VHH binders against Putative lipid kinase MamU (mamU). Designs and how they scored, part 5

Target 1, 297 residues: Putative lipid kinase MamU (mamU), of Paramagnetospirillum magneticum (q2w8p4)
Amino acid sequence: MRIAAIINERAGTVACLSPPVVAARLSAIWTSLGHQAHVTLAEGKDMGRAIRKACRDPAVHAVIIGGGDGSLSRSLKHVVGSGKSLGVLPLGTMNYVARQFGVPFDLDRAAVALADAVPTPTDLGRVNDRFFLIRACLGAFPEFIRSRDEARRKGGSFLDGALAGLTGLARGHRLIEAELIGPDVQARIATSFFMVSNNMCRDSDPFQLERERMDGATLGVYIGQGAGPFSLMDLGLQVAMGRWASNEALIRGSLPWLEIRTRQRKPLVSIDGEVEKMEAPFRFDILPGVLPMLVPK
Key: E = the ipSAE of ESMFold2; O = the ipSAE of OpenDDE; V2 = 0.75 times the mean of E and O plus 0.25 times the DockQ between their complexes.

## First folded at step 1 (VHH)

Design h11 (framework vhh_5c3l_4)
Fold by ESMFold2-Fast, scan of step 1:
Structure h11 (fold): chain B 297 residues (1-297), chain A 123 residues (1-123)
Amino acid sequence: as target 1 above (297 residues)
Amino acid sequence: QVQLQESGGGLVQPGGSLRLSCAASGFTFSSYEMSWVRQAPGKGLEVVSDISSSGSTITYADSVKGRFTISRDNAKNTLYLQMNSLKPEDTAVYYCARETWFGELLYSHFDYRGPGTQVTVSS
């Protein structure tokens, strides 16, 4: 196969190993396996340009993104509809997407596994104009990521980022007040945790962040119940059998679409680990089978 | 049942070396990122080093960079920390820890840690 690999030269693993060394190593591995590979090192806005160029090249069969989850998430608008398969190299800090698709974290093993992978139709989530492979979150989680990323940008280690995130999370109220509208739900809620997952997490537990499948054609919706008296749910919340379940910690639901109207006009939203402000209302949809992913055997 | 058991701690003079080992059981060791975490008397936890599931990606705290080396043997389900040029400020209880899949979550950076092994650096 003809592979175009675009590597974020500022990614954690790449910075540790030297970008030219990583590029040469990847090219050598794929060539030794009988593939034709072009490896491009890029940073910032040049990542998008390189990805778009690869997606427009009729000779390219697969586009492999090496970087953090943010780089991968940003690539989806170029890859969807291009006819190309998408692969991910786990070169970032969290590597949520690589973890979900079983990509080995060893660079050499990842390169080999991706070269041997057969493109597998994969569902995508969409929130307004943005695609996501894993999840989108509102509430405390985006605040945690924002604090973590700020600490890391200041030259802190991964742990410095995690500690900063936890410190930011501990300081005050992080309630999202919102109106939820779906096929079998209408509710007003106040919550510190709101997550929309691409497909349902195993055991409906978002904190494990593992999915049994990525082709189930459903969004998984997870809402924190908080302390009870701080959660406001409209009378008349109506659910179909098997769509919603609740316990002390979370309300869980499976549905093909959801609209969220937050009281705040531009709250922080986390999309595949990348934090940005996004204008309400938020429309979530599942897009079945639209992305051929290079999933290791 | 997830179990992590550290060994190799002890009393050592400044400038000396120690090698810590962590025996893991009850989970697929080769599928998890692992870390060494320490706690000095009266201080909070400090992550000393992290290592990816395969061993290809490694990070170190600035305080130990160039002196400590983390490694793993997936065939033996064992994590190691080679500590060279030890300083009095390295005195701490050292814990072997299994990293969570996602440190961004509201939960701790690691799911499980061992009972710890004491390292004391003094003359």
Scores: ipSAE 0.000, ipTM 0.139, lowest interface PAE 13.5, mean pLDDT 76

Design h12 (framework vhh_8fcz_2)
Fold by ESMFold2-Fast, scan of step 1:
Structure h12 (fold): chain B 297 residues (1-297), chain A 123 residues (1-123)
Amino acid sequence: as target 1 above (297 residues)
Amino acid sequence: QVQLVESGGGLVQPGGSLRLSCAASGFTFDDYAMNWVRQPPGKGLEWVSGISWNSGSITYADSVEGRFTIIRDNDKKMVYLQMTSLKTEDTAVYYCAKDLWFGESYSYGMDVEGQGTQVTVSS
């Protein structure tokens, strides 16, 4: 196939290995396997431009993004509807998306695996006008990420950011007051967080961070039980009757769509790890099979 | 399946020492930062210490700094907490915790907890 690969020069792995050397290595691997590959090195703002150009090229069959999960998330607005398959090279720090799709962490093995990969229809989540591949969060998680990022931007270490985030969670006893509207639910709730996952997490535990499939055509909705018991009485009755399950820590639901109407007009929202302010209400939808992912065989 | 198993707790006198161990399985241990958190009787969870995936960054809560040392052994898939100069205020159930994982950057929190290990500091 004809591959357009866009590599983030600032990704840690690429920076350590020299970006031109990485680009030449990838091109050689894909060409030796019978593909026509064009590898582009880019950074920051230029990543979006390069990705958009590749997605608009009628000759391109597959777009491979070399970078972290954030680069992949930001590419979705260009890749969705382009008719191209999306592949991931694990060049970031965590590489959660690469791990979720079984892409090897070794660069050479990843390149080979992607070349042999079959385009597999993959679901996407959407919140308002933003796509997400993994999840979107409201509440304690976005505040945690914000506190962590502020500490890091002030010249703190990796763990200084984590400490600031944990301190923010411990100190911030602020609950989200919201109305939930879905296919089998209408409830008012006060909670520490909402997490909306692209498909259900394995064992219905979002803290495991694993999914059995990305083609289940469902959102996995997880709501913290950080509110007092009286705040959840009405939701508790609805939970018992629907596709919702609850325990002392968490309310879980499998839904094709959900609207969250927060009392706060413009709260912090985390979308695939990136924190921004977004205007309520929040409409979540699952988009079944809209993204052909290059999944290793 | 992801599993964390804490051990090494017990009863000690003030000023004593203990070493806690956490055995990890079911995930790529050397891709994650690890944390120790504790829950004193009748209180919420308190973060104690964290260590990055490569031991390049280590930090401690103010209450334990200079007294506790966090160590990881990636070959054995273990994280340890060496506790010295123990105080009655250190009495708690201790848990090890894996990072929350969001996008390109770590988001710290607890995504897996074991059964914990009880530390009691009393005379």
Scores: ipSAE 0.000, ipTM 0.117, lowest interface PAE 18.5, mean pLDDT 75

Design l01 (framework vhh_vobarilizumab_d1)
Fold by ESMFold2-Fast, scan of step 1:
Structure l01 (fold): chain B 297 residues (1-297), chain A 127 residues (1-127)
Amino acid sequence: as target 1 above (297 residues)
Amino acid sequence: EVQLVESGGGLVQPGGSLRLSCAASGFTFSSYAMAWYRQAPGKGRELVAGITSGGSTSYADSVKGRFTISRDNAKNTLYLQMNSLRPEDTAVYYCAAKSGSYYFLSTDWTESEYDYWGQGTLVTVSS
């Protein structure tokens, strides 16, 4: 197989091991397995250009991305429809996507597993013009992530980020007031938490990191039942402490599409761990089998 | 094998209350989303209230604040507490079950959207 690998040289794992050493190690592994591999090191802002170039190269069969979940998510606009298979190396902090697809966290094992993987048709979620592999959220989570990331960017520790996130929640978020429209369904909601997942989360629990399948051709929809600021803080604390919210606190649905019309025109939205403002209304779609993923085993 | 049996319907005066029950058998009740539908004379069926397997509830705008849906998984029973009843609440009330969890209310739901239906219980609100 002809592999184009694009590695974020600022990813923590890569920075600690020296980017040229990581690139040489990956190239040697793939070459020893009979593949032709071209490894490109890029800074975050240059990754999009490198990925786009690889996706347009008719000689390339597989594009492997080494970076955070956000970089992988932003690559989807280039990979979808390119005819290339997509692999992920677990070089970020969370590595949710690598975990979901069973990619080993050890670099050598990950490289071998991806090289031996058969491209597997995988569903993608879409919200408006943005693709997602894992989830998109409205409400408490985007605000928590924004506050945490802002504190971290200002040179704060991980604990400073977590505290800033909880402080944002404690100041009381306004409820998300919205109209939901789906296949043969319509409902008005007021909620502190709204999440759409690519396929259903395991046990219908939106706080689990894994799904049973990524080819079920459905979105998972999860809506919080609690409305008070203490309920929002408790949910944030449970997530921050590695605990899971009670299933009794959530309304769950499985749909091929939905539209959410929020009262606020440009709320914060979290997409695969990245926070941005997005203009309502929000159209969610499942795109069945659109992405051939390099899934180990 | 599978049955949904509604009870608790009857004649009540405007402003009165009734509690409907739906006894379920032949399936794993706790894993199913449940709903109450109603059909007034000469009209199609409309969704009144829904409850997910996790206990989260949804209501049609016409009944919000007046009706309460609840479930008892130990007894495999669905309930609808109806307060402040009005003449326009007069209808046959049906219990319905759907595999999996759902949240959404729609007047366009068809019979095919639900796996199981009860036979219905008549509620008449009149003097």
Scores: ipSAE 0.000, ipTM 0.112, lowest interface PAE 19.7, mean pLDDT 76

Design l02 (framework vhh_7yz9_2)
Fold by ESMFold2-Fast, scan of step 1:
Structure l02 (fold): chain B 297 residues (1-297), chain A 127 residues (1-127)
Amino acid sequence: as target 1 above (297 residues)
Amino acid sequence: QWQLVESGGGLVQAGGSLRLSCTASGFTFSSYAMGWYRQTAGNEREWVAFISSGGSTTYADSVKGRFTISRDNAKNTVYLQMNSLKPEDTAVYYCAAGRYSLFYGSTWYDSAEYDYWGQGTPVTVSS
């Protein structure tokens, strides 16, 4: 296999090591296993350029992104439809995607595992024109991320970011008021937490955010009960298809698509941990099997 | 305008040494990573050695232990010291500069990945 690997040299793991040494080590590992590997060290705008080039190169079979979840998420617009398989090296802080696909966190083991990986058709979520591999959120969670990132951009530590995020939440993020429309489902909601997951999260703990499968062809919809029983403004949530369940913390549902019409025209939305403002209404779709992901054997 | 000028190539006997230099002008040399590539007739351009803006170095397995890359920011020059030369080292050697990205270790390398390239300097190693 011909592998193009693009490594964010500003990623914490890479920055602690010598970036050229990391690149040479990865190339040596993949080459020793019978692959032709080309490793690019990049940052900022160079990441997008390198990813686009790899995705347009007819000789390339697999594109491996080394970085955090944000780098991987931003690559999706280039990788989808390119015919390439996508792999992830866990070089960020949370590494949700690497964890979801069972990629080892040790760099050498990750490189070996990806070389032995089988391209596996994987579903993607989409909100309006943006792809997501893990989730998209409205409400308190995007505000937490924004406050945390602002504090860290101003030179704060990870703990300073966490404190700023909690302080932002405590400063009265109001309930999201919205109309939810899906296949044979309609409801008005008022909630502090609205999450759309790529496939359903494991039932053992909805807050663990891990999935048993990424090919179930469904969105997982999670609605926080916010202010208790008053978080749902319309108790006539109607469901003809899919699965709806409730516990003390949240209401869960399975849908192939939904539209959410928020009262606020341009609320904060988090997409795979990256926060942006996006104009309502929000159309969510599941795209079955569109991404061949390198999943370790 | 920018320029990368290679020099120091030529004919050498097997087991001998050559020192290539590449002098840059028209851009802030100290901010750029520098690489050496080589190309033989009928083959793709292949990576030889890399030096970052900070001075970290990496080498292709075929030249490791024999070649040394170094830089002198005061002279805007990158060097490739080639020792224990083999007939297989015969090639045209190219200097390349890249700001924030650099490709390594591939037989299918695309030269468009670098911001600046030199015109190349030939090295012939006789038996």
Scores: ipSAE 0.000, ipTM 0.190, lowest interface PAE 16.2, mean pLDDT 77

Design l03 (framework vhh_gocatamig_d2)
Fold by ESMFold2-Fast, scan of step 1:
Structure l03 (fold): chain B 297 residues (1-297), chain A 128 residues (1-128)
Amino acid sequence: as target 1 above (297 residues)
Amino acid sequence: EVQLVESGGGLVQPGGSLTLSCAASGFTFSDYALAWYRQAPGKKRELVAGIYSGGSTVYMDSVKGRFTISRDNAKNSVYLQMNSLRAEDTAVYYCARDLTPYYDFWSGSSDYYGMDVWGQGTLVTVSS
């Protein structure tokens, strides 16, 4: 097949190696396995341009993205409907998506695994006009991410970022007032957060960040039942520190669509870790099988 | 090489005190946050106390007022002063260094702790 690989040269793993050496190694591996590969090194806004170019190229069969989960999420608007398969190289910090699909973390093993991978129909979530691979969130968590990222940009450590995020939640905590409309639900609610996952998280725990499947044709909806800064800080600290446990304060549901009508017209929304303002109402849909992912055998 | 070496563990009676020390080498100590974790028999590892590069501290609720974390940048060391020890404080205590670059909270981690360097641990046994 003809592979277009776009590598974020500022990704931690790539920066520590040598971006040109990484590109040459990947090209050599895929070529030795009988594929035609073109590897592009890019950063920032150039990533989007390179991905769009690859998706519009009629000769390309597969687009492989080397970077963090954010780079993958931002690629979805270009990959969906392109007829191309999407692969991920675990070159970011967390690489949750690569782990979810069983991609090895060793670069050589990952490259080989992706070359032999079978395109597998994978579900996507959608909120209004935005796709998501993992989840979309309203409420406390977008504020946590923003505060954490600001602290990190100022040269703080991981714990400095976590503390800043939790402090931001405690100071800026407000309840989301919303109307929920779904297939068998219509309710008014006030809550600290909504989390809408692409498929259900294993054991219905969104903080485990593990899914048994990505083709279940369902959204996993998680709503905070207990509101308060101490409860929010406890949840955030557990996730950030790796001390994950089920929280009985969550309301959970499995449904194909949900509309959330917030009282605030343009609240912050987190989409696969990226925070932005979006105009209410928010229509969530599951899109079954729309993304052919390169899943290792 | 980057290393964290713990010391100061031992056997104490309930109500007693211990000071744990962690000596760091191989990196610019003042640029990193450090933390103490513990793992009791049959339990998961948990954060006990952290001290950030800027000097701010965090504690788990069950040790607030009893434990104090501190650092000495000139000696490349972090300390955990443990007072009013209880049987439930019995655990192996680990020193850990903060992850650099940043942790992606929403993508999560298959890495359980998110810390990039760990010491070998020091055993604290509170009798009975």
Scores: ipSAE 0.000, ipTM 0.146, lowest interface PAE 18.3, mean pLDDT 76

Design l04 (framework vhh_5c3l_4)
Fold by ESMFold2-Fast, scan of step 1:
Formats: sequence, structure tokens, C-alpha cells
Structure l04 (fold): chain B 297 residues (1-297), chain A 128 residues (1-128)
Amino acid sequence: as target 1 above (297 residues)
Amino acid sequence: QVQLQESGGGLVQPGGSLRLSCAASGFTFSSYAMSWVRQAPGKGLEVVSDISGSGGSTTYADSVKGRFTISRDNAKNTLYLQMNSLKPEDTAVYYCAKEGSYYDILTGYSPDDAFDIRGPGTQVTVSS
């Protein structure tokens, strides 16, 4: 096949190994396996341009992104509908998408595995006109980040950090007033945050970064505990009916679609790690199987 | 121009000790938190330990708590990692990193640009 590989030269592993060495090694591996490969080193806005060019090239069969989860996520708007398969080389710090799909962390093994991989349909989340592979979040992000990082700097685990972040949001008095509309539900709510995941997190727990599957055709919806009396009354009834589950910190639901109408017209939204202002209302849905991911066999 | 240069790695038997050093230049060293990050053969990057710019706060990965100690000498622009009771599982290339916002994509970070690593790393091999 014809492979276009775009490598984020600022990614942690690439910076450690020297970007030209990584590019030369990848080219040598794929060429020795009988493939035609073009490896591009890039950063910032040049990543998007290189990815778009590869996705528009009728000769290209697969686009492989070398970097972390952020680089992979930013590629989605170019890859969806392009007819290309998407692969990931685990060259960032967390590499949870590569872990999710069983991509080896050894560079040589990863390159070989991706070249031999079968394109596997993978779901994408969507909010309005934006795709997400991981999550979209509404809320007071700076307070969450501060509290999470403080807990971790004191030697806390990931769970400790996540709980501290959620507690920080609740303490910050930054409530989002919104109307929720979904299958068999319409409720008014005041909350510190919304998180909408591509598929449910393992054990329906947003404190974990792993998903049970990426082809379940569902959004995982996570809502922070309401701060006011009566703010979750309608949603509380849905919880009692078994569609939603709750604990002290959050309410969870599995839905194929959801609309969130915030009182604030243009709140900050986090989409796969990138913060931007986005205009309400927010229409979420799941797009089953639209991303052909290169999954090692 | 940020430059980081690691040293102090080598071959050691299980239960042994090593001290790693990182010489830093090109930035105001005391103003930045620093990390030790490692990559074992066939595995991704793992953050081993962090230290604040002043040295007043430290964190450790669960895999190394009680065995490793991070420290810094701001007068010498040098970061250290004292590694005791080494295990075969500690075999990795160890990198010194100027801290960025590098953890977790849950809320608004891009993890793929998180580490400002300019050093070639130092190899630690724990075997008999």
C-alpha cells in the first residue's frame, strides 16, 4: 500500500530519538516490506496541512500519525470521509489510543504491525460540526486542572487527581445552567460540568481513561452533581428508572444522542484536549464505524 | 535553546543503586519544574518523578515510591535521581525533561506536546 506518515517532531518519543532518525527508520522499514511510504516531519499548523494533503491524495491508502493522542485527534476532520485508513504510532506520552488498539510501543514492531493491519471500523463522537475520538467537556477547566495537578504533585494517583479536579469544579461555584434533551428525556439542570465520551468508559467510570469498546454506537454522558435544590429532579427520576446511574460525584448515562442547551451562548468547550468557544446549542451524536482504524492483527 | 544532558546510567545487578544527573542550560532552571521520564524496551514513556522549581514538592510513580529520590541543585542547574533497590523492571532509557502540561487528555491538554526533552537519555540496565 501507499502510506503517508506525518510525524509530530515535538512529540516526546520523537524528541528523545531525533526526528530525522525516526523518519529514516520508518521509511526503511516500510520500504523493506514492499510498501511505498512518504514520511513528513511537522509541528503546529504544518501538521494539519500535511494531514489534509495526504487525505486528499488519491494515491494514498493509509495515513499514519506519529505523535500523541492530541495529534491523532486533530487529524479526524481530515480523515473522516477521505476513504483513508488511520494508523497511530505511539510517539507521545499517554498513547492511550495506541494502547486501546493494541499497537506495539516498540517503534519497529509498531511500524510493521501497522503495515500489516486490517482497517477496522471505529466509532466517532460528534458535537455540532466537530468530531471527537475521546471526549468533549463543558465546565470550569482551569479549576479542574489546578486541583487535579495539585493532588498529583502531592503524590496522588490518577483517581485522586480526577476526584480532586471534580471537587475543585464543585467548590468553584461555576455552574452551567442547561436544558438536556435526549431519548425519552428533557430536563433542566445546573451543574459544574458535562463530559460526553465516545463510547462508555470501562465500568462506566470517567475516572478511567480506557473504553471497553470503540464500536458500541453510544455516547457516555457524565454530569456533575447539581449544586441547587430541584436542579436534578427530572434527571433523578430517569436515574430511578435505570437509564442513568449516579453516585456522590456524578450522574452517568449511555445515549445515542443528546442536545445540551446552555444558558451561556458561547461557553468554553474542551474537545479531545483542545479548549475553544463553541456556540450553543450543543448537538451530540455517535457516528458508528466511520473511522477505519489500522488495528494490528 | 533548551539543552538537557543526562548521565550516570550503566549496568547494575538487581538490588543495586545508581545516581543519574541532568545538566540543564538555555533557560532559567529554578523557574521550571523538572521530571525524570523513562522508556523501557518495547514500551511507551513513563513519568518516574517530578520536582518543583524550588525543590519543595516532589511526586513519584507508584512503581518507584520508596526506592527513588529526585533532587535538584539550582546553583549548578543540575537535576538528580537517586535509584535504590533496582529491579529488572527498571531497565530503560532515562530522560530528563523540562515540565510542560503533560498529563491526561480529560479536560484540555494536548499530551503529544507535553515534554520538552532535549537530551539523548542515559541507559540503565538491571540484570545479573
Scores: ipSAE 0.000, ipTM 0.201, lowest interface PAE 12.8, mean pLDDT 75

Design l05 (framework vhh_8fcz_2; at its last look DockQ between E and O 0.28; V2 from the best seeds 0.00; counts 0 for: pae O 10.2 > 2, unsure alone 63.3 < 65)
Fold by ESMFold2, look of step 2:
Parts: structure tokens; C-alpha cells; sequence
Structure l05 (fold): chain B 297 residues (1-297), chain A 129 residues (1-129)
């Protein structure tokens, strides 16, 4: 196939191995398997431009994005509606999407697996015209991410960012007050944690963010029961490790859509791990089958 | 229908004590965890303390641990918050709230309009010299 791969040169794995070496290795693997591949190294705004260019190129069949879940999340707006298949190389730290679709974490094996993959229709979540493949959160999780990112922006290390995130969680005790509106129901909530996922998470460990399926055409909705420091510290630890240890701290279920009207007009939200302020109300929808994902056999 | 009624607030000097009460009705009380939340003047809701349905597990916000004690009496369907060593920052309207749902649809259809059922009037605690 005709592959355009855009690799975030600042992604941890890429930085450790040297970006030109990673690009050459990927190109060699795909070429040896009979594909026509063009590998671009990029960062920041250049990554978005490269992805958009690849999605507009009629010769390209598949766009493969190398980086973490944040790089993938930012790319969704360019791929939806382009007619291209989307593949992911797990070059970040948590790589929830790669885990969801069974993409190997070894670079060579991942490249081979994607070359042999078939396009599989995959659902997307949407909040206020923003796509998400994993989830969107309000409350403690966005505060953790904000504190971490602020420390890194000021020149701190990854570990300094993680410590700042945990410190932010320890200081926050504020509940989110909001009205939740869904089909034939309306309720007021006050919680420290609110999450909407693309499809339901698996019951065995719903907060490792593995979904039961990616074509169920539903949103998963999760509301924290406890608001105390114990539940916030446990939440912070589980988010950092990609799991949640206490299932009793969480109301969960599915809805075909929902709207959340927070008291604060423009609270922090986390969308696939990326934090921003977003204006309330928040309308969540599921978009069935709109994303052709390259899923390894 | 679920009803939670708070009482026991008042004006108290710093270092003083108060005991808040919450009378519950309209549900199987012992099956649900109960919480206290508070709203300081001009601020949003803060969680204060929680207690399991059996009463065997309690949790507290850092700001009140060691000073406040949550107690429940399942026979009387009451939740209490024993507050000691009160500080001016404890000034707030205090609400009791039901928790313990696991299923979203069960919560949304329970007749409660909120996850924490704090639509009661609350009880005002003012700590001032």
C-alpha cells in the first residue's frame, strides 16, 4: 500500500533511538514488505501540516502516526472524512490506543503488523466538535495533567511534571457541580471526577481504558462517588499507571449521548490526555464506524 | 422518595464543637454509603467525610482529619458529623449526601436529581470570634 508515516520526533522512543535512525528503519521494513512508504519526521505545528498534506494526497492509502496517544488525538481531525486508513505506532509512554488494537510495542514488530493490517471501521467520540478516540474527563484528571504540563513547560523533567501533577491532586478538593442531560433523563451531579469514554471500558479493569469493543456505538459514562483525598490520590495513581484499583468509587454505565452543563463556564477538560479550557455546555456524541483503523490481524 | 434533612448547625467560636445530624428516609439506608459535603461562602462544594453502609469504613478530607468524626446509626437512619477544634475556615453550609450507586441508569432513574443528594436545605455552620 502507499503509506505516509508521520513520526513525532520528540516522542520518547524516537528521541532515545535518534529520529533519522527510526525513520530509516521504518522505511526499510515497509519497503522490504512491498509497500511504498514515505516517512516524515515532525514536531509541533509541522506535524499537523504533514498529516493534513498526507490526508489530501490522492496517492496515499494509509496514514501512520508515530507517537503517543496525544499525537494520535491531535491527528483525528485531519483523518476523518479523508478516505485514508489510520495506523498508530506506539512511540509514547502509555500508548492506550496501540494496546486497544493489539499493536506490538516493539518497533519492528509494530511496523510489520501495521503493514499486514486491514482497515476496520472504528467509532469516534465527539465533544463540542472535538474528536476523541479514548475519553474525555472533567475534574481531578485535568488538574493532574495541567500541573504536570506547567512544570514541564517551565523546563522541568518528566519526573518533575509527574510530581507537580500529584501535588495538584493533593491540593484539589473542589467538586464539579453540573447538570447531566441524557435521553429521557436529567440529573444534577457533584463529583470530583467525570469521564466519558468511546465505548464502554471492560469490567475487569475499566480504568486501564481498554474498551470492550470499538464498534458498539455507545458512550461509556463514569462518575466518581467519593470526593475525598483518598479517592483523589488513588485516582491519580491509577491514572498514572493506566488503571483504577477501586471500582466501588465509580458509578458507570452507557448512554447514546449526553450533555453536561457545568456551573463553571469554561472548566479544564482532558481530551485523550490533552488538557484545555472548553466552554460549557458539553455535548457528547458517538460517531459509529467513521474511522478506518489499521488493526493487526 | 429519598429525603435527607440536615440539622445541628449554628454559630460557634474557634476551638468549639458542634454535632451535625442528617435524618434519612425513603430508601434502604444501611445499603448506601453516606457523605458530608460543605460549601464555604462564595466557593464550590467540598467533600468532608464519608462512611460505608455498614459503618465499618470512614474517610476524611485532610483539612478535617483528626478533628471531625462521621458516625451513622442504621437503626435510626441517621448520619452525624461530630466536629471539634473548629476553625474559621470550617464556616460553610453542610449537606449530607447519599452515595453507593454502581450503575449509571439506576442512579439517573432513582428519583434523585444528583449523585450526591444534597438538595436538602443544608445546615449553616459559622465559626467566628
Amino acid sequence: as target 1 above (297 residues)
Amino acid sequence: QVQLVESGGGLVQPGGSLRLSCAASGFTFSSYAMNWVRQPPGKGLEWVSGISGSGGSTTYADSVEGRFTIIRDNDKKMVYLQMTSLKTEDTAVYYCARGGYSDLWEFLTSGSSEYFDYEGQGTQVTVSS
Scores: ipSAE 0.020, ipTM 0.437, lowest interface PAE 6.4, mean pLDDT 78
Fold by OpenDDE, look of step 2:
Structure l05 (fold): chain B 297 residues (1-297), chain A 129 residues (1-129)
Amino acid sequence: as target 1 above (297 residues)
Amino acid sequence: QVQLVESGGGLVQPGGSLRLSCAASGFTFSSYAMNWVRQPPGKGLEWVSGISGSGGSTTYADSVEGRFTIIRDNDKKMVYLQMTSLKTEDTAVYYCARGGYSDLWEFLTSGSSEYFDYEGQGTQVTVSS
């Protein structure tokens, strides 16, 4: 196949190995396996341009993103509907997507695995006009994620990240007061923790956010118990203890779609780890099998 | 059986103070966040304040921030709401409510205004000159 690989030059692993070296290695591996590969090093806005170009190239079969979950998430708007399969090189900090699909974390092994991977229809979540592969969060969790990832980027352990996240929660907790609208249901809530995931998460390590499946055609909805940031502290502690998934402090459910009408006009939202302000209301839905993801055999 | 019993309501003048109490039984009290909610006359149920299971974290609605204080005693299985600088708009039936449905659909289809799985019978608070 013809591979277009776009590598984030600023990704942690890339920076450590030197971007040109990474590019050369990838090219060599894929070529040796009988593929045609074009590797592009890019950062920031240039990465998006490169991805778009690759997705519009009729000769390209697969687009492989080298970077973190954020880079991958940002590629979705270009890849979806393009006819291209999407692969991920786990060169970021958390690499949730790579974990989900069993992509090796070793660069060479990952490259080999992706070369022989099978395009597999994968669900996508959507919030308003934004796709997400992992989850979207409202409330204090965006700050948690930001702080956690920052600590990890600095070489911190998972525990370090968790602690940093808790500190972030303390600094930036936000109460979300909202009306929930779903299939024949309506309710009001007040919480500092609101997460919508692409499919339901496993009762496993909260730092992995693994799903039982990525083709279940459902959204996972998780709401903090009680109301406000008070629930987050308990939740945060339990997360640090590896009890997130089974935490009784979470209201959990599966929905095909969900609308959230927040009192805040433009709250902070985390989309696959990318934190931004997004204007309410928030319409969540699941798009079954719209993304052909390269899944290693 | 889960039980929540509120007390302490009454008639007070504007600017006055009241302390509400809620006695909890039938569950591991410290494992649950507790809340106060209220229903003003002719209005729906609204959240007032919450406190974590451990009592280490508290939060308030904007309308009561700085005036109300929520505290809990896990040994006694009590939650309290100290209300100060009461206003006429604080007039409502106040309910103690346990946080958290275990299932989202159960909550969404329950008809409840808030995602609390248990609440008491309420205590009337009337603020009037």
Scores: ipSAE 0.006, ipTM 0.223, lowest interface PAE 10.2, mean pLDDT 82
Fold by ESMFold2-Fast, scan of step 1:
Structure l05 (fold): chain B 297 residues (1-297), chain A 129 residues (1-129)
Amino acid sequence: as target 1 above (297 residues)
Amino acid sequence: QVQLVESGGGLVQPGGSLRLSCAASGFTFSSYAMNWVRQPPGKGLEWVSGISGSGGSTTYADSVEGRFTIIRDNDKKMVYLQMTSLKTEDTAVYYCARGGYSDLWEFLTSGSSEYFDYEGQGTQVTVSS
C-alpha cells in the first residue's frame, strides 16, 4: 500500500531517538515490506496541515499518525470521508487508542503490525463538530487534565502533573449542572463526572478504557453519583480491587444519541484526552463504521 | 414516589452552628448513599459531603472537613449535616441528594425533578453578622 506517515517530532520517544533517525527507520521498515512510504516530521499546527495534505493525495491509501491521542483525534476531521485508512503509532504517554486497537508499543513492532493490518470499519463518536475515537468528558476530568498539563508546562515531571491534577480534583468544585435529553428520556443532572464513550466500555468500566468492540453503533454514557472528587477516588480503589461491577457511585448505560445542556455556556470538555472550552449545548451522536482503522491481526 | 425534604436552615453569625435535616421517602433508604450539595449565591452547585448506605463511610469536601459532620438514621429515614464554625462563605442553599444508581435507564426514568438525583427544594443557610 501507499503510506503517508505524519510523526510528531516533539513526542518523547521521537525526541529522545532523534526525529530524522526515527523517520528513516520507519521508512526502511515499510519499504522492506514492499510498501511505498513517505514519512513527514511535523510539530504543533503543522501536523494538521501535513495530515490534510496526505488525505487529499489520491495516491495515498493509508495515513499513519505518530503522536499522542490528541494528535490522532484532531486528525479525524481530515480523515473521515477521505477514503483513507487510519493507523496510529503509539508515541504519546498514554496511547489509549493504540492500546484499544492492539497496536504494539515497540516502535518497530508497531510499524510492521500496521503495514500488515487490514482496514476495519470503526464507529466514531461525535460531539457537535468534533469527532472522538475513545471518549468525551465533562466535569472534574477535564479540570484534572488542565491542572496536570499546566503543572507539566511549568517544568513539572509526569508525577508532578498527576499530583497537581489529583490535588485539583480533591479541592475542586466542578459540578456540572445540566439537562440531559435522549430518545424518549429527559433528566436533570448535577455531577462531577460525565463521560460519553464511543461504544460501551467492557463490563461498563470507563476507567479501564477497554471496549469489547468498536462497531456496536452505540454511545456509552457514564455519570458520576456522589458528586465529589472523593467519590471518583473511591471508584479508582474499587477498580484496583476488582470490584468495579458492584460500585454504586457510577451510573452506566447506552444511548444512540443524547444532548446535554449545561448551565455554563463554555465549560471545559475533554476529547480523547485533550481539553478545550466548547460552547453548549452538546449533541452526541454515534457514526457507525465511518472510519477504516488499521487494526493489527 | 421518591421524595427528599430538607430543613434546618436559617440565619447564623460567623462561628455559629446549624444542623440540617433531610427526610427521605419512597425508596429503601439504607440501600443508597446520601449526599449534601450546596449552591452559593450566583455560583454553581458544590458537593459538600457523602455517607454510605450503612453509615460506615463518610467523605467531605476540603472546604468543610473538620467543621461539618454527616450522619444518618436509617430507622427514621433521615440524613443530617451538623455544621460548626460556620463562615460567610458557607452561605448557600443546601440540598440532599440520593446516590446508588447503576443503570442509566433507571436513573433517566426515575422522575427526578431537579439538577441532582432525587434532590429536594433545599434549605437556605445564611452566615452573616
Scores: ipSAE 0.170, ipTM 0.585, lowest interface PAE 3.6, mean pLDDT 79
ESMFold2 (binder alone), look of step 2: mean pLDDT 78; pTM 0.790

